# VHH binders against Jacalin-related lectin 10 (JAL10), part 3

Target 1, 292 residues: Jacalin-related lectin 10 (JAL10), of Arabidopsis thaliana (Mouse-ear cress) (q8gwi7)
Amino acid sequence: QKLDAIGGKGGKQWDDGADHDNVAKVYIRGGLEGIQYIKFDYVKDGKTIDASIHGVSGSGFTQTFEIDYQNSEYIVSVDGYYDKSGTMQALEFKTNLKTSEVIGYPKGTTKFSLGGVNGKMVIGFHGSAGKVLNSIGAYLTTAPPTKSQLVGGLTGGEPWDDGSNYDGVKKISVTYISTLIRSINVDYEKDGQVVTRYHGMKNGDTEEFVIDYPNEYLISVEGTYNILPDDNVLVIRSLIFKTSKGRISPTYGFVSGTKFVLESQGNAIVGFYGRDGGAFDAIGVYFSPIPS

## First folded at step 4 (VHH; framework vhh_7b18_3)

Design s5 (from c3w with R99K H107F)
Fold by ESMFold2-Fast, scan of step 4:
Structure s5 (fold): chain B 292 residues (1-292), chain A 120 residues (1-120)
Amino acid sequence: as target 1 above (292 residues)
Amino acid sequence: QVQLVETGGGLVQPGGSLRLSCAASGFTFSSYWMGWARQVPGKGLEWVSYIYSGGSTEYQDSVKGRFTISRDNAKSTVYLQMNSLKPEDTAVYYCATGKYYSGWTPFDYWGQGTQVTVSS
């Protein structure tokens, strides 16, 4: 999807296109008259692409904003600020993980936003520039799933990974005992078919948490982890699930030790990974944007 | 056969103390965790305290500083010392056991329970 350029009508049109997998780095040079120079490094097939400078090269301080694309960071939106003469005075970049400083001088300007659409990321830019940047627009595509941090016992048990190539979660069955979580059994949906993945031990009480996918999404996994005394093993002690409709599961297991929350604003959980053995040692999730 | 027998319950006034005992048989006591759970009238079961095979302990927040769990492996007995008892501690107290280790674990075993009533 192409978002029209916003700003002034001056300068020559430029277009970096949309044939990219991600943006790697932003270079901006501001000045008294406006943003003098903007440049983007893009990613295609795992390699960085050195794109053209837009505006004029010159002396002065270049501010940079790096995107950790190798760890699934991407630009979600850009806020721009242009003056009455149609010159871009300032820009601010927001990723799924962080927000840049406001680069330039936004006082006395008109603010606008590009992007910020759930399910989408910015993969390219276009606009107009001469001696200064006059306008900026963006290209959006579907954002990839992102991998959460792994929480719990990071060295015990054996690793497992369901991946992120599912459309959504339909059901989670949790097996637990009075002290800890033993297993999860997840029903995923992929192209209208149910795919079931089981991890952990079958010994314990089992309860189901059903999600009304695609009308409802699993959005959060909260829980606790702690060392089992005498066994000196760090394991998941409790789990709680939350949905996009505000529904919260019962607490499974026993609340003990360090609390964690695996949640990302605007995103649904589409996969699980972790470690298991005699207990459920660790858990992590994959996030995918909820369609707007 | 695994058997757990609780004793020591009774009527006590607020601020008082009771010591519960659980005599275990039919398994290698020293290799199993022991715990106490309670059922408050009108509410579900809630875990109170655990003691693991090596003697490490865990407590629910509502009983921390008031209750102490201990075990005597030579006597195959677990104890719950309850101090500064409150009316909300009124419940049937159950002794339970289980074992954590890699692989297949046995199901939790429960005793018959002992009534604790905290009232004036």
Scores: ipSAE 0.012, ipTM 0.392, lowest interface PAE 8.1, mean pLDDT 86

Design s6 (from c3 with S102D G103S)
Fold by ESMFold2-Fast, scan of step 4:
Structure s6 (fold): chain B 292 residues (1-292), chain A 120 residues (1-120)
Amino acid sequence: as target 1 above (292 residues)
Amino acid sequence: QVQLVETGGGLVQPGGSLRLSCAASGFTFSKYAMGWARQVPGKGLEWVSYIYSGGSTEYQDSVKGRFTISRDNAKSTVYLQMNSLKPEDTAVYYCATGRYYDSWTPHDYWGQGTQVTVSS
């Protein structure tokens, strides 16, 4: 999605494009006459891309704002401040983890925002510049999936991770016994094809919960975890699934101990991770925005 | 081969008590966890209480402090003492085995059920 540039009509148009995975670093030089210099370092295929400068590269104090893209930080929105002549005077960057200082001089200006759309991230910029920055716009894309906390027995069993590179969940088959969860078998959809991933022990009673993807999304995993008596292992004791259409699965297993809810407003579950052995020790999910 | 036979159900007034018994045969009783589940009219099956081979117990929040599970390994019997009964406890109560997390048993064994009705 291309967000139109906001500001004045002066300067020469520039466009860094949208062929990036993330923004790595922002360089800004503000002055009393306006923002004189702006430059972005982008990320593509895990590597930083040398950026073009926009404005004048003369002497002065350059402020920088670094994005920790290797730890899943990304720009969510940018606030801009322009004066009556349409000259950009200040910018402020917001990520999923922090907010920058206001860079430049915002006194006597009009404030605007680019981005701030749920589930979207900024991956590129465009605008116009000459002696100063006159306008700025942005390119948005779907933010990467968010990883939930891991709940359950965090030290037992062996870790597994299906990742987040799926379009949605079509079916979950739960294998359980009367006291605990044994395993899950998940049918994901990826590019119109079903990908099946299995975790845990097959010994138990198996029930299927079918989701009408893409007309319905898995949005919530609820359950309990507790020490299994006599074995002294901390495991997932029960699971319940909920969909975007208000459907609720049966309760699988035995409700016992600490309750958990893995849910994120406006998001669907697109992947699972966890720990398993003789029982299902721990569970976590990946969230991705529900398409509008 | 495996059999679980429940007894002790009946009609009782709110605030009353009942004791359910489950006689087990066809397996090594002392090696299994034992539990009680109930089928409430208009609802699905709900697990109520569990007792493990070592004697540890678990209860659903709705019955904690009111129900007590116990076992007698010499008699291959599990019991459910139900006190302070409420109308919402009205259900068919089933006795069932619990598998250990490392168990080779492919299925839980179930009894035929016993009706408990709490009404004034």
Scores: ipSAE 0.311, ipTM 0.693, lowest interface PAE 3.5, mean pLDDT 87

Design s7 (from c3w with Y100P P106Y)
Fold by ESMFold2-Fast, scan of step 4:
Structure s7 (fold): chain B 292 residues (1-292), chain A 120 residues (1-120)
Amino acid sequence: as target 1 above (292 residues)
Amino acid sequence: QVQLVETGGGLVQPGGSLRLSCAASGFTFSSYWMGWARQVPGKGLEWVSYIYSGGSTEYQDSVKGRFTISRDNAKSTVYLQMNSLKPEDTAVYYCATGRPYSGWTYHDYWGQGTQVTVSS
């Protein structure tokens, strides 16, 4: 998605394009007359790309803002500040993990935002520049999946991880006994094909929760975990699933102990990870943006 | 050979009390957890309470402070003392047992149930 440049009509148009996986670093030289130049280092196929400077090098100092792209940090949005003449006076960058300083001089300017679209990240920039930056626009793409916290018994059983490389969840089958959750079986969709992953013990009652993917998304896993007193093991005791259409599953298992909710506004669950052995010890999820 | 026999159900007024009993035979009672579940007509089974072999207890949130589970290992009997009964407690109550969770085999045994009706 291409977001139109905002600011003045001056300068020459520039365009770094959208053929990037991420932004690695921002270089900005501010001044009293405006942002004098801007430069981005992009990431493509695991390598940094050194892009062109936009604007003119001035006598000021270059400020930098680094993105930890190797640990899934990405630019979510950019706030810009332009004056009455349409000259860009200041910029502020926001990632999923941090916010930059306001770079430049925002006093007496009009503020705007680029990006901030749920589940999108900035992968490129375009605009216009001459002696100063006159306008800036952005290219957005789908943000990479994010990993939830792991909830439950963190030391029991063996770890497993389905990963996040699925398009969506079509069905969850839960096997449970009166006191706890024993297993889940998840039908994922990937490139039009169903991929099934099974975790846990087969002994118990099995119930299915079907999701009408892609018209409906799994968005929430809620449940409880607690010690089983006689066995002295910390395990998932109950599970409840919710969809983007407001459907709520029955409660599977027995509600006992600490409650948890794994959900992220505007995101669907696209993968599961956890720990299991004789019981379902712990659970976590991967979130990916619901398409607009 | 495992048998669970529930008694003590009946009709009671809102705010009243009932004591359910479950007589067990055919297994080493003291080594098994005991529990009570209820079935509301037209709805699924809901677990109410557990008492584990070591005496620890658990309760569903809606019955906490009102119901008390206990066991008598010498008599191989589990009890559910139900106080401050509400119309929503109306259900068939089943006692059940299973051995402590272990590996590949887990067997739950169930009684035939006893009707509890809370009505004015």
Scores: ipSAE 0.342, ipTM 0.706, lowest interface PAE 3.1, mean pLDDT 87

Design s8 (from c3 with K31S Y101R)
Fold by ESMFold2-Fast, scan of step 4:
Structure s8 (fold): chain B 292 residues (1-292), chain A 120 residues (1-120)
Amino acid sequence: as target 1 above (292 residues)
Amino acid sequence: QVQLVETGGGLVQPGGSLRLSCAASGFTFSSYAMGWARQVPGKGLEWVSYIYSGGSTEYQDSVKGRFTISRDNAKSTVYLQMNSLKPEDTAVYYCATGRYRSGWTPHDYWGQGTQVTVSS
């Protein structure tokens, strides 16, 4: 999605394009007449790509704003401030984790915003510039799924990962015994098709928790993990699921030990990962924004 | 042949105490882990406390410090002492044999349940 440039009509058009996975770093120099210089370092296939300087290079202090793209940080929105002559006077960048300082001089200007749409991230910029930045626009794409922390026994069993390339969860079947969780079997939806993934041991009582996707989303996995007294291994002892419609599953397994909640406000669970072996050792989830 | 018979349920006021007993027969009681599960209105079945054959005990966090599980192998009986009872403890309480994490286990045996109502 291309967001039109906002600001003045002056300067020469520039376009960094949208063929990027993320933005790594922003370089900006404000001045008395406006933003003199802006430059972005982009990310593509795990490496940084230098883009062109927009505006004028020269002496003075360049302010920088770094995005920790290796830890799933991305720009969600940019606030801009332009004056009556159509010169960009200040910019402020917001990521999913932090907000930059206001760079430049916003007093006496018109404010606008680029982005800020739930589920979208900024991956590129375009605009116009001459001796100053005159206008700025952005390219948005769907924000990547966010990987939760892994909870439970982090060293036992073998790792597994369903990934995040699913549209949603339609059903979770939990196999459990009186003391712990044995397995999960997840029915995902992808492009109108059901994809089933099974992890853990089959022995136990099995219960199903059905989700009315796409009218309802799985939003939370809550549970406990603890050592088994006679085995001395750290495993997932209980699980509870919650949906966007306020529905809460029964408690599966046995509530014991350290509590965890895997939940992210405004996001649905679209994938699972974890560890299993003789028991269900650990669990984590992938979050994607719920459409607003 | 296997029987688990719960007794001791009833009506109690918040803050009160109640002791559940489960008399077992038809299996080698001392070789089995034993537990108490409850069916809470609206939540389904959940385990409350567990006592392993080796004597180790476990408690659901919501009952830890309030409930105590114990066993008497000579009487083939498992007990649940419930103190500082709350309305949220209202449930049918079941005595059952516990399963182990590894491989096939013998069938879990369940009692018929005993009603505990905490109300003022």
Scores: ipSAE 0.013, ipTM 0.425, lowest interface PAE 7.3, mean pLDDT 86

